# Designs tried in a protein design chat: VHH binders against Leucine-rich colipase-like protein 1 (LRCOL1). Part 17

Target 1, 137 residues: Leucine-rich colipase-like protein 1 (LRCOL1), of Homo sapiens (Human) (a6ncl2)
Amino acid sequence: GYGPQKKLNLSHKGIGEPCRRHEECQSNCCTINSLAPHTLCTPKTIFLQCLPWRKPNGYRCSHDSECQSSCCVRNNSPQELCTPQSVFLQCVPWRKPNGDFCSSHQECHSQCCIQLREYSPFRCIPRTGILAQCLPL
Key: E = the ipSAE of ESMFold2; O = the ipSAE of OpenDDE; V2 = 0.75 times the mean of E and O plus 0.25 times the DockQ between their complexes.

## First folded at step 14 (VHH; framework vhh_7nfr_2)

Design g3 (from s8 with F27S F100T I113S; at its last look DockQ between E and O 0.04; V2 from the best seeds 0.00; counts 0 for: pae O 9.6 > 2, unsure alone 63.5 < 65, placed apart)
Fold by OpenDDE, look of step 14:
Structure g3 (fold): chain B 137 residues (1-137), chain A 124 residues (1-124)
Amino acid sequence: as target 1 above (137 residues)
Amino acid sequence: QVQLQESGGGLVQPGGSLRLSCAASGSTFSDYEMSWVRQAPGEGREWVSSIYTSGESTYYADSVKGRFTIARDNVKNTLYLLMDSLKSDDTAVYYCARDTYDSSGYWYEAFDSWGQGTQVTVSS
């Protein structure tokens, strides 16, 4: 399953439901970052079906089904984190390249922009925006 | 570095079909997810479709879902976009792009390679 998430604000979508538009899932999404002993709570949107999975050996999955049993994510540490299906979603808002929020895919020209780190440049791709990590339960 | 070259664009009537191709050279094509992105006149780039390395996982923009089919031939190092039921709104320059991951290998960050694009014009 996915890692624990707590939405402080209500959205029209339930927890874990995919969103096609930012407004569908606008909420304060709180996640516990086990890699850093603090809780992250920010207005976020969760979009599923964005990120590919990796195999335990660090290689890319050719398709998601290959990696359903083991989710592996590299962090900034030399250690690769692999857990069985424990995808921890950190909730990523859709943003424009300039950092502004997107209300819809159309508004942002179907670009999913995320900020990987605080004060880092936004990275924009034609994907739904989720930040997922494989964290141990 | 990989080179991408699109082809197959042209003028077509509404309701018509086109098949775009993207030939990749200079790298291992099969190791990368690939995407189609289009840009209409006066508009920004719009993501159209993406396909994973094996070709079994595909994604589409809502605007093209059910009409377009992305495919790849890893033996031929070629990406395809089958476009059916074309509409005037599909008029754009279509680009193929190679997807890249961030340092973690889990996140998509950007495209590292683009073709020159092929013009698709849908007009009666």
Scores: ipSAE 0.011, ipTM 0.279, lowest interface PAE 9.6, mean pLDDT 65
Fold by ESMFold2, look of step 14:
Structure g3 (fold): chain B 137 residues (1-137), chain A 124 residues (1-124)
Amino acid sequence: as target 1 above (137 residues)
Amino acid sequence: QVQLQESGGGLVQPGGSLRLSCAASGSTFSDYEMSWVRQAPGEGREWVSSIYTSGESTYYADSVKGRFTIARDNVKNTLYLLMDSLKSDDTAVYYCARDTYDSSGYWYEAFDSWGQGTQVTVSS
């Protein structure tokens, strides 16, 4: 008949047990939680999200999102590394002020690198309040 | 008042090279960012390259990256554009221009002075 005696959705695997689906875990979170490729039951974040393992401080990175600290910067080193955030300040790399030449939005403090006319250079410009003034490159 | 005079244009075969110069009249040349802009037959003006006052940072349109080099000599008050690996699509009048960007304004004119232009023709 219908109605199996055991249901996968009732599994209560603990943190660190191997899994293939979120429902197998008490945490409802089955993801990578180390450098190893194995998915294991892991705790969710304080926002109830099931997120994969992130790199500790000192690991080479290309993006903030790769790091546990959410901070991937080049501070006195030849390459970007996961770096701790300060107690009172967020992880903010130096970015170009308004008026500087640029080649991408991310180079600018304003996050806005625009060529106003076909004959003008790209420059970091301020965004205006009510109307979005940052056009695509 | 600044006066800009381009030179060094001419006829060249595809794959060839040219060196453009822009002589600036005035002792304040070193205070201004400078750009090269071109206008192909039947088209509007197109930005080519820009350089900071000190010459330490340079910027290029995607169409010319790796082929063109902008440089300046603040002692001689001269802006240069070294063009390598020229293509037929590079045929245009090339202008040097003095940049007056105001960081507060979307509406500000990007250049306050232009040269007369020099013709570059890439043809076999």
Scores: ipSAE 0.299, ipTM 0.768, lowest interface PAE 2.7, mean pLDDT 77
ESMFold2 (binder alone), look of step 14: mean pLDDT 77; pTM 0.784

Design g4 (from s4 with Y32H S54Y I113S; at its last look DockQ between E and O 0.02; V2 from the best seeds 0.00; counts 0 for: pae O 10.7 > 2, unsure alone 64.7 < 65, placed apart)
Fold by OpenDDE, look of step 14:
Structure g4 (fold): chain B 137 residues (1-137), chain A 124 residues (1-124)
Amino acid sequence: as target 1 above (137 residues)
Amino acid sequence: QVQLQESGGGLVQPGGSLRLSCAASGFTFSSHEMSWVRQAPGEGREWVSSITSYGDETYYADSVKGRFTIARDNVKNTLYLLMDSLKSDDTAVYYCARDFYDSSGYWYEAFDSWGQGTQVTVSS
């Protein structure tokens, strides 16, 4: 994935308060999505970043049609927010390598672990746990 | 088997420079974004820098921005970290990490492979 420092700071700890880091957004973080007139709030960190769409092999896509994919954010609503050449970065719940939830960032040493599939090993990163979902067209 | 091997670490004085290398094998290097992560004594691992598959974009932690440069040579299957103006706070074990992208269309700020690390010590 792309570096976490390039994330657009569209997340807020409450109304109007920005979340610069995932640890700041553990309680509740909201993003103002420019693509939809909706504010997405979760107890997780949410970031929106417009990144060039890339093929699995790393090459950039000139057009969404070329890659036959669209990057989407699925929230608790049935509404999907998709863009052809952007990446939506959603924080997943922070988990320990064993799959347990972290009660605090301190407890987990500011590592975020993600389970990609059921029964798969958790994969951890030191600062963030961001998932970007890109769906095929 | 995916292998990442860091090198280039050592002892350097404050203000000095180092160049770290990471030799990659066992996978198509050019198809993966790569990252550097460090772990200071008594601290957790900290993301340092990332580079896209073909090096067209680079990303840095605020703590190293302007001082460190990440680069890659896809012909040599090597990742680099040029470290200038080193500070005592840069003392850490530096790890090379492979980012992963799921063929199902999921991008993650996560790493699926790590090297053994190389020690960087900045001390007068």
Scores: ipSAE 0.005, ipTM 0.285, lowest interface PAE 10.7, mean pLDDT 67
Fold by ESMFold2, look of step 14:
Structure g4 (fold): chain B 137 residues (1-137), chain A 124 residues (1-124)
Amino acid sequence: as target 1 above (137 residues)
Amino acid sequence: QVQLQESGGGLVQPGGSLRLSCAASGFTFSSHEMSWVRQAPGEGREWVSSITSYGDETYYADSVKGRFTIARDNVKNTLYLLMDSLKSDDTAVYYCARDFYDSSGYWYEAFDSWGQGTQVTVSS
């Protein structure tokens, strides 16, 4: 034409909008960013990589690729969970931090799952007292 | 202001069922763990069931395990307790409560908000 021509703007969707292809997004990144199965326009990392969301430690999984750690193992539970990976690329057990609901001592990092009061739920708590035993506070 | 309002209590025969509801307002319901607690006449409060913020884990007292089901609807901001196979010793006021835990170790209270309760009476 006679003047500057506008380029076709194919990348108009903002973060969080549904997409099928990277090119639909201003971020040029269309991937899974939550537990939901939909792909959404998602920010790239600091290194400009378009990475899918992966499950943090403690989430139920079926395959290593679902986990941020690349570890989906059953080494302390009947269910497979995302667990940390050591510097030797070995999957290590994950246990619940203090404050999480629990059913048994072995679920907790502290190895201490108690009901502090009759009306309270069972929670992972820090060990206390002489010899760091699992005692009520 | 946090508000919790229970409903669905009543009089039932042994073996019957009830569904309790707890309408929540004044806070981001989907960010909080929730529990049911009950109190029989002349007795202390007793934990019944708890559910995580996402609803992916549920926990039950041994006395109700297999008979009660806790659930939540984070769109409608509502907590539920489905009670089946009710017995006379389930007679109590049932409270909806918002769970509280402080990692600093100053957690003297398990809950920071309570409903007014709903009466469940199982006639035997």
Scores: ipSAE 0.551, ipTM 0.872, lowest interface PAE 1.2, mean pLDDT 81
ESMFold2 (binder alone), look of step 14: mean pLDDT 79; pTM 0.795

## First folded at step 15 (VHH; framework vhh_7nfr_2)

Design g10 (from t1 with S54Y Y100T; at its last look DockQ between E and O 0.02; V2 from the best seeds 0.00; counts 0 for: pae O 10.9 > 2, grease 24.7 > 24.2, placed apart)
Fold by ESMFold2, look of step 15:
Structure g10 (fold): chain B 137 residues (1-137), chain A 122 residues (1-122)
Amino acid sequence: as target 1 above (137 residues)
Amino acid sequence: QVQLQESGGGLVQPGGSLRLSCAASGFTFSSYEMSWVRQAPGEGREWVSSITSYGDETYYADSVKGRFTIARDNVKNTLYLLMDSLKSDDTAVYYCARDTSGSYLYEPFDYWGQGTQVTVSS
């Protein structure tokens, strides 16, 4: 998940944030995403045309065309995710940052996916001695 | 002011189905991850399900996986929990909770609804 990087409270929203009107977006583009069910802030060309939103790295996908990177890969993850692409068109591994929802340690850059409280969801967390709950599996 | 109001609870027999709703107001609903949490009688609170702000990822506790479905409608500012194949162990007060999205590792939710009672018994 992409929700843990919470820069969504600005009146001028960034690319990929939900919107209702063009004016909410830094790009001044709030358009229907042909690959997702929401109207989202999308990039605008230098000719002032709104582009369709494509998923950034870390988003779940089914097809390469959903991803900005053109890489929808199932590496070290139970489901396919958008991953970076090199200039040689090779998909490179991506792992979730701290704070993202997760299902396994391997999804996280930290290699640490835990539930800190019984009522908490599982999230990628930093590995620290203070949080020694994240043990090797 | 942030408000979360659950509804749709009730008495059902084992194997039955129920749809919970959570009406959200006072904040930009589509910007927040949301969760369902339940509390059985005499027990602590237990995480049930979470959904990303975009709605593209859903997560479930093992105890409800395959039986419950979380969904959201960001136009109507409403969170849903569709519960199928209900068991007596699902009897609890179900809370809608707004996620801090990892901003507070030890306090995952900053706002809670009042809860709706789900009772599964013969």
Scores: ipSAE 0.523, ipTM 0.863, lowest interface PAE 1.4, mean pLDDT 79
Fold by OpenDDE, look of step 15:
Structure g10 (fold): chain B 137 residues (1-137), chain A 122 residues (1-122)
Amino acid sequence: as target 1 above (137 residues)
Amino acid sequence: QVQLQESGGGLVQPGGSLRLSCAASGFTFSSYEMSWVRQAPGEGREWVSSITSYGDETYYADSVKGRFTIARDNVKNTLYLLMDSLKSDDTAVYYCARDTSGSYLYEPFDYWGQGTQVTVSS
């Protein structure tokens, strides 16, 4: 079927029971099973679930490691919140968008800073079609 | 722009081995957990295995545990599935899938490859 399951051990806590560590559970999975920050014995589905508990999206954070997404950023609020990594480049150090002046690849979203024309300033450019130019020599 | 492309499938005899590969592009591969999912003829999709972003933890379906090994190379942006002791029941299309990495609690995968056919038959 769809979704990973582990063989149950009857000597352990059942699904839905409070837990502190994976080994307490029949499923060998103690994690958050909802948006509520409570750890319960949960069926071992592959999701970040049977990993050490991390905060879901929207929860306050101070470090990336606190979040399931490994992304803690300010989200139009003075508070830092766990944010999906799919949210564009927010989980990386701020980088310049395409077209902006740059001096190194690392400054750019695309990690590509090149001179398009002779004597023109270096600009961030997308990594399409000219990838070779953005590679280390 | 996110792309996943599986390869390495084929026809093998029972007890044989295969290694599947999944080439990933269009995203920061090392930032995402990855999974293999398979679909046998006439059946629904079945989760097979998953691996954390850094490869420090792996998970397996009971049906493949002890026989399959998931691995990844974050430098090559490639996901692997080593399949040993293959059985007829392993016959399926195998898909590489990107995990949402906690972005969605109820949807484990957001992108899929086209799949590679694995056929185990005498």
Scores: ipSAE 0.006, ipTM 0.248, lowest interface PAE 10.9, mean pLDDT 75
ESMFold2 (binder alone), look of step 15: mean pLDDT 83; pTM 0.838

Design g11 (from v2 with S54W; at its last look DockQ between E and O 0.44; V2 from the best seeds 0.00; counts 0 for: pae O 2.1 > 2, framework grips, grease 24.9 > 24.2)
Fold by ESMFold2, look of step 15:
Structure g11 (fold): chain B 137 residues (1-137), chain A 124 residues (1-124)
Amino acid sequence: as target 1 above (137 residues)
Amino acid sequence: QVQLQESGGGLVQPGGSLRLSCAASGFTFSSYEMSWVRQAPGEGREWVSSITSWGDETYYADSVKGRFTIARDNVKNTLYLLMDSLKSDDTAVYYCARDFYDSSGTWYEAFDIWGQGTQVTVSS
């Protein structure tokens, strides 16, 4: 028969070719390797593991497992984003730096979101002096 | 020469809609946050809406939320304001402006470049 041909037909696909099963690939690794939702023949890691690509920080997510950081949180937006873990290995919401647009104090790293003039947008500002404070004396 | 040129203003009935455009030239439009600001007759300027440089976040004054939509086209270097459900108190000159924020100083300036404005009049 044609048994050797079936084995030779399997494992013929190179890196970047579409696949459904690991054995279709020369790498023996069929997984997600980009933002695209379909699986492709992909190199194994240096530890010979076939691991799916995970999203970097700032990408839209639905589960912690989609993210390289293992942290998928909603930060005052309609969608969750991949976000760095804290130094204590906690998933905390990313907070905006000074100068970013904002809607509430808690969005800002400074905890201060104000509109300085009637014609100005709301922005995260540093807490310095009484004028820059978010609270009155 | 850095320029902002508004268009699309006009006379509209209450409840009507208008789309304002702002053509940008002389600078890298996609690198800048942009805003719409309006000024009613005899009043000071009032912030209306802002959009991030890539268009991924939009912000609105409470007076226009749910009725106005800010958008940008970084290929055509154009800022838009879609105004719906217009009211008589929306009557104003509408300006597009290039946002500026100096986080290193003790003074905060909102905008460094302004358009000439376009008149929107809502009347019955």
Scores: ipSAE 0.433, ipTM 0.837, lowest interface PAE 1.7, mean pLDDT 79
Fold by OpenDDE, look of step 15:
Structure g11 (fold): chain B 137 residues (1-137), chain A 124 residues (1-124)
Amino acid sequence: as target 1 above (137 residues)
Amino acid sequence: QVQLQESGGGLVQPGGSLRLSCAASGFTFSSYEMSWVRQAPGEGREWVSSITSWGDETYYADSVKGRFTIARDNVKNTLYLLMDSLKSDDTAVYYCARDFYDSSGTWYEAFDIWGQGTQVTVSS
């Protein structure tokens, strides 16, 4: 027997309607089984666990958790993309090279983000003794 | 001719808000990182904020963090600085500056073009 039909909350989206979160759907299930970045309300079944949708490889991301691969990395492009994990790509946080703007030491490959001058922006710089003290920002 | 022109400065009371604009011309605006720098009377220049070419990252001095917001419109070739919760210490001439990477590999100083500046005065 189909369990008690959850009262059709008229405020929830029906099956097949676009959604962003599970709670938007009457089924409490917002997901996609395709590579498309569009999610729809779907019926909750034993075969569909209604897990949060994650982006496939090649899609823009900001966090590893956004990706199916659990890997969001920046390559030589200014954009971070979901990428497959490999022996050569461990999906460690990307760190900025010297010269790039930064807001914390942890953003930099050198672990050093400082202002060289009072009117200069913070930039990643190499740790070079007296030239860079890398004090807390 | 490469040019930056600031506007939007003025006199405001403490706690007030201002929106600065910087109109860029003579170069591909979207290709450059941009910054705001200010200079208070009798003080040196102080970096305020920077934004990447695409606006995907923003950076702020600790003194303005949480109060100021840098933004850009690459279609309009305009840089913005939204200033909220203004304090007397924010009184300064605010300059728009274009950031550059020296072809020699020097990254110490990033500003090659400056605007004329706009005066911001915060006073009761």
Scores: ipSAE 0.151, ipTM 0.599, lowest interface PAE 2.1, mean pLDDT 81
ESMFold2 (binder alone), look of step 15: mean pLDDT 81; pTM 0.817

Design g5 (from v2 with S54Y; at its last look DockQ between E and O 0.23; V2 from the best seeds 0.00; counts 0 for: framework grips, placed apart)
Fold by OpenDDE, look of step 15:
Formats: structure tokens, C-alpha cells, sequence
Structure g5 (fold): chain B 137 residues (1-137), chain A 124 residues (1-124)
């Protein structure tokens, strides 16, 4: 037996209307099966499980979980984008090059985030035996 | 003429709050990372906070983390430092500074332009 159809709350968005969350929709399903970055209320089907929408490749992201590929990586641009996982790109956390601001050693490609001077901000610097000991922050 | 001008300093009791401003002129403000640096009497300069050009990332010294907030308005060409829960140890001249990056990849100094500073005194 088809379980009791949840009372169509007239306040919910209908099929085809823009949505951000499943709960906004009468169907309790807000998703997209396209590469478009917008989500719509859709009917629940065997083929559509109403999973949280994830961004396709090329779209801006901040976390791997935002991406369909589960990979959010900063390329040569200052922006992080959803990228496909490959043998060459394992979706490891992006590490900052030398010169960039940092708050921990782990943020830096060099694994070295230090103040060169007492009045300077923390920056990623190359490890050198004498000039940078990369002591814990 | 490139210029930074701090304001907003003053005398405040421990636990009090201040808001510093830094007005920038003579350069494309939004293109530069900005920082606050302070100098207490008899002490060396101490880095306080930095912010990226678009404000997407902020950084703080451990001594001020959780109490201070750096922000910027690129339309107004202004850098801010919100200081909460002020302590006596926060007493210093606070300077606004433009971060400089040498294109050679070698930086000896973090800042190329400084303001005149604004005095912050925390005292009961």
C-alpha cells in the first residue's frame, strides 16, 4: 500500500519550481539531474532518490562534499572548483605556495608557516636549515 | 600619492571595545592584502591581523584571536579592526600596513606602506 501521502502542504513548492532544500517541495525532493547549477522540485522515483544536490565539474566549491566528483581543488586560479578525480588528481587538500598567508604548517606546500619577523604575518616559506626551522605556531 | 591613515584609537577600559579604521588612497586598494601591526611602548612591532584582497580569508595572531576581527570595504577603500574584550596588553600604537609581495618570490619585508598609527590605550 502506498503509504499515506503526506498532506500536500499548500505552502510547499510544486514540481518544477526552484528550491534549495528537499523540505521546500511538496514532493520533499529538491534536486537536479542535469549539469545546471539550479535545483528544482522533482517527483520521487525509483531512479531519483532525492539525494543532496552536488555541483558539477567547473563550479566553485569550498569542500569536496559539494561536488559530484567529491573533489574540490584549487587550480592555478585563486578559486576552488569541482574537478574530476583522476590518477593525477587525488583531491588532496590544496596547499599554498610560498608567500601566501597561512595559519598552520599544513596549509603550506612546504609545510612551513612562520613569521620571518615579529611584525610580519605568517607566510608559507621554504624550509631551509638555517633560515626557517618551521617551529610549531 | 600612496597613503594610509588610521583612526579610531583611544582610551578604553579593560573589557571594552574599539573599532579602528584605515583609509587608503593613491592605489588600487582591492588589489592588495592588508594588515594591522601594533607596537607597545618599549616593545617591538607585533603583527596583529591580515586580510586578503577580497576579504575571503583572515588571519590573526594568537594573542588576539577570538577577540579581534579584521574586515575591509573595498568600495570605501577602508580597512577595519574590530577589537573586543580589550586587555591592558593590547595597549599599543596600531598601524595599518599594505602587504607587499616581491615579484621575485623573495620577500624580506612584509609591508611596503605604513600609516602613521593610532594610539590604543587600555587602562582601568
Amino acid sequence: as target 1 above (137 residues)
Amino acid sequence: QVQLQESGGGLVQPGGSLRLSCAASGFTFSSYEMSWVRQAPGEGREWVSSITSYGDETYYADSVKGRFTIARDNVKNTLYLLMDSLKSDDTAVYYCARDFYDSSGTWYEAFDIWGQGTQVTVSS
Scores: ipSAE 0.175, ipTM 0.621, lowest interface PAE 2.0, mean pLDDT 82
Fold by ESMFold2, look of step 15:
Structure g5 (fold): chain B 137 residues (1-137), chain A 124 residues (1-124)
Amino acid sequence: as target 1 above (137 residues)
Amino acid sequence: QVQLQESGGGLVQPGGSLRLSCAASGFTFSSYEMSWVRQAPGEGREWVSSITSYGDETYYADSVKGRFTIARDNVKNTLYLLMDSLKSDDTAVYYCARDFYDSSGTWYEAFDIWGQGTQVTVSS
């Protein structure tokens, strides 16, 4: 079948993962970030210099500079989040992709946050079926 | 070989606290979301809490929200569940589980690896 939606179970660590040495990271950059008390995998420039890590979309923030998008806004959320920036330099709402944990339908791009079994967590799932609610078929 | 091993269960009075641990081995722990699931006597398994691979987001069942705290240490490859203000309804076997989900619309088990469980008993 299909692999996980998120970048899980990889040989090398991706951007933002905790690390101790450069070699643990696909970017070969494990450096200090002022936003965290420990080193994280960070991007590398074409000049082989490690960059500070910035928060991807969906992370809680207090200032635009914390975000890769330069957008830290309170849209339809109880707290400020990093969100995408449009072509017109406006901060837009971000919605979680399929497979992400969630607590409400509105958090998901699909608008569907359900628990498939009593023992499973709530996750954003693709909308399927003809009913007005999120039910798998 | 992939393994999850829970510990820290026991007998506690109502209002008491326990810390559960789950030691992970044989896989890249930091790449996986993790969950706690419990099974009370005579009942099915019930989701308790989940945590993202970096630990930046945590989620809780309504029955435990505000009383339980999930955490992880990606250096020690250990998942934790700190349980406070325990009630008799919390009596169960608690399992550590590794999350897995195929987003293609084909439904699979939510978890591909389970621990053996640890007993938590809350009684006067």
Scores: ipSAE 0.497, ipTM 0.849, lowest interface PAE 1.4, mean pLDDT 78
ESMFold2 (binder alone), look of step 15: mean pLDDT 82; pTM 0.824

Design g6 (from g4 with H32Y F100T S113V; at its last look DockQ between E and O 0.16; V2 from the best seeds 0.00; counts 0 for: pae O 11.7 > 2, placed apart)
Fold by ESMFold2, look of step 15:
Structure g6 (fold): chain B 137 residues (1-137), chain A 124 residues (1-124)
Amino acid sequence: as target 1 above (137 residues)
Amino acid sequence: QVQLQESGGGLVQPGGSLRLSCAASGFTFSSYEMSWVRQAPGEGREWVSSITSYGDETYYADSVKGRFTIARDNVKNTLYLLMDSLKSDDTAVYYCARDTYDSSGYWYEAFDVWGQGTQVTVSS
């Protein structure tokens, strides 16, 4: 018997994208993250085991194990966040990188939170931009 | 065919409430930070509110803090602006905008996709 030719579907989703099925992910791994009911594309080991997605710095967390840094600490907010770990394995404070939304200069690693145009939001920007200094927020 | 389509504008009395919606299509909505921007007649455009792609952080202009609430539904690909305690100063065309940030920070173009806008008019 003659059967129809099967067309292979290309997986297109990268790590961290929402998914419902393993096949949607380039990694072929769609697993539950720490934020139920979310399933996300996660990495896969050479032994075909799906790795949990670990949160980068700045993400909300409840336990150290959720974070790539293994540091889930309070960062001057009501909610714990993933923060960097020092060479002495101590959790250190985190500040927002360039490009993140902000409300004050203190939130930014650059210490520069400005609104470039009247219609744009405030964002962390490099201190050495067109402006001679950071404007007050 | 990237599109943003606002709806929900209209005429309201001072102190009233209104909910704006922005339907997104033609792109992966959940990957983008989104904003509301408004323009009163004869005025420049003014930033109103922004929300992160996951929806975990929201930001507001001082003129609307405590009165407006931005929200998003990444399943329905819809951005919302809930407006309470409306004042005559809020009369404007409200635009939904998709954010684009240049990591260099020197020549930042804030938005690359705009909706056509929805009129909000707050009478006397």
Scores: ipSAE 0.416, ipTM 0.809, lowest interface PAE 1.8, mean pLDDT 78
Fold by OpenDDE, look of step 15:
Structure g6 (fold): chain B 137 residues (1-137), chain A 124 residues (1-124)
Amino acid sequence: as target 1 above (137 residues)
Amino acid sequence: QVQLQESGGGLVQPGGSLRLSCAASGFTFSSYEMSWVRQAPGEGREWVSSITSYGDETYYADSVKGRFTIARDNVKNTLYLLMDSLKSDDTAVYYCARDTYDSSGYWYEAFDVWGQGTQVTVSS
C-alpha cells in the first residue's frame, strides 16, 4: 500500500529556499548545501540524510567533515583539499611521491625515505627489497 | 652560463658560527630546489641541507639538524647556510648544488649544477 503521502505542507519552504530549521523545509532538511555559507532547504536523500553539504574532491577544506570523502588533507600545495579516501590515503597527511625530499618514512608514499648516495638528500624511494631497506633516518 | 658561487667560509673555533652564501646566475633560481653538500678531507661527499623552491620546506642531515639553517632569497638569487655551534667534524668544503628538476615538477636525487665550494675549518 502506498503509505500516506505526507501531505507536503504547502507552508513549508521548497528546495533551495533559505531556512534556519529543518522544520521549515518540505524536505524537513535545512542545511548548507553550497560552498556559500547559506542554509537552504535540501532534499532528504539516502545519501544526504540532511547532513551538511560536503565539498567534492579538489575543493579547499579545513576539516574532514567538510568533504564528501570525509578526508581533508594537505595536498602537494600548501592548501588543504578534499581528497579521495582510498586504501592508500586513508585520510592521512599527504604523502610525497617518489623522488621528493623527505625527513621521515611517513612522509613518503612508499613509506621509504632514504639516501641512495652519500651526497644525496633523503628521497622518497620505492620499497624494493634489495635497493631500499628503508632503514631509519 | 649557469653558475653557482659559494662564499663565507673560513676558520672558526668550535662553538662558533658561520654564514655561507651561494650566488646563483644563469637560470631561474626560484624554480629550483637547492642544496648544500659538504666534503671533508679523505671522506666522501655528504648531503647537509636542502630547501624547496620557495623556501616553504627545509631538510637537514641528522648531523647538522638543530645547528644549521638553510635559507634562500629568490630576489637576490642567493642560497644561505647559517651554521651555528660548529664542531670540528663540520670541517669540510661546502658546496652549493642545484637539484635536478623533472618534467613532473618533482625533484630527483641528482644535482646538475655545483659551485666551486668554500672551505670551512673548525679548529681550536
Scores: ipSAE 0.000, ipTM 0.267, lowest interface PAE 11.7, mean pLDDT 77
ESMFold2 (binder alone), look of step 15: mean pLDDT 83; pTM 0.837

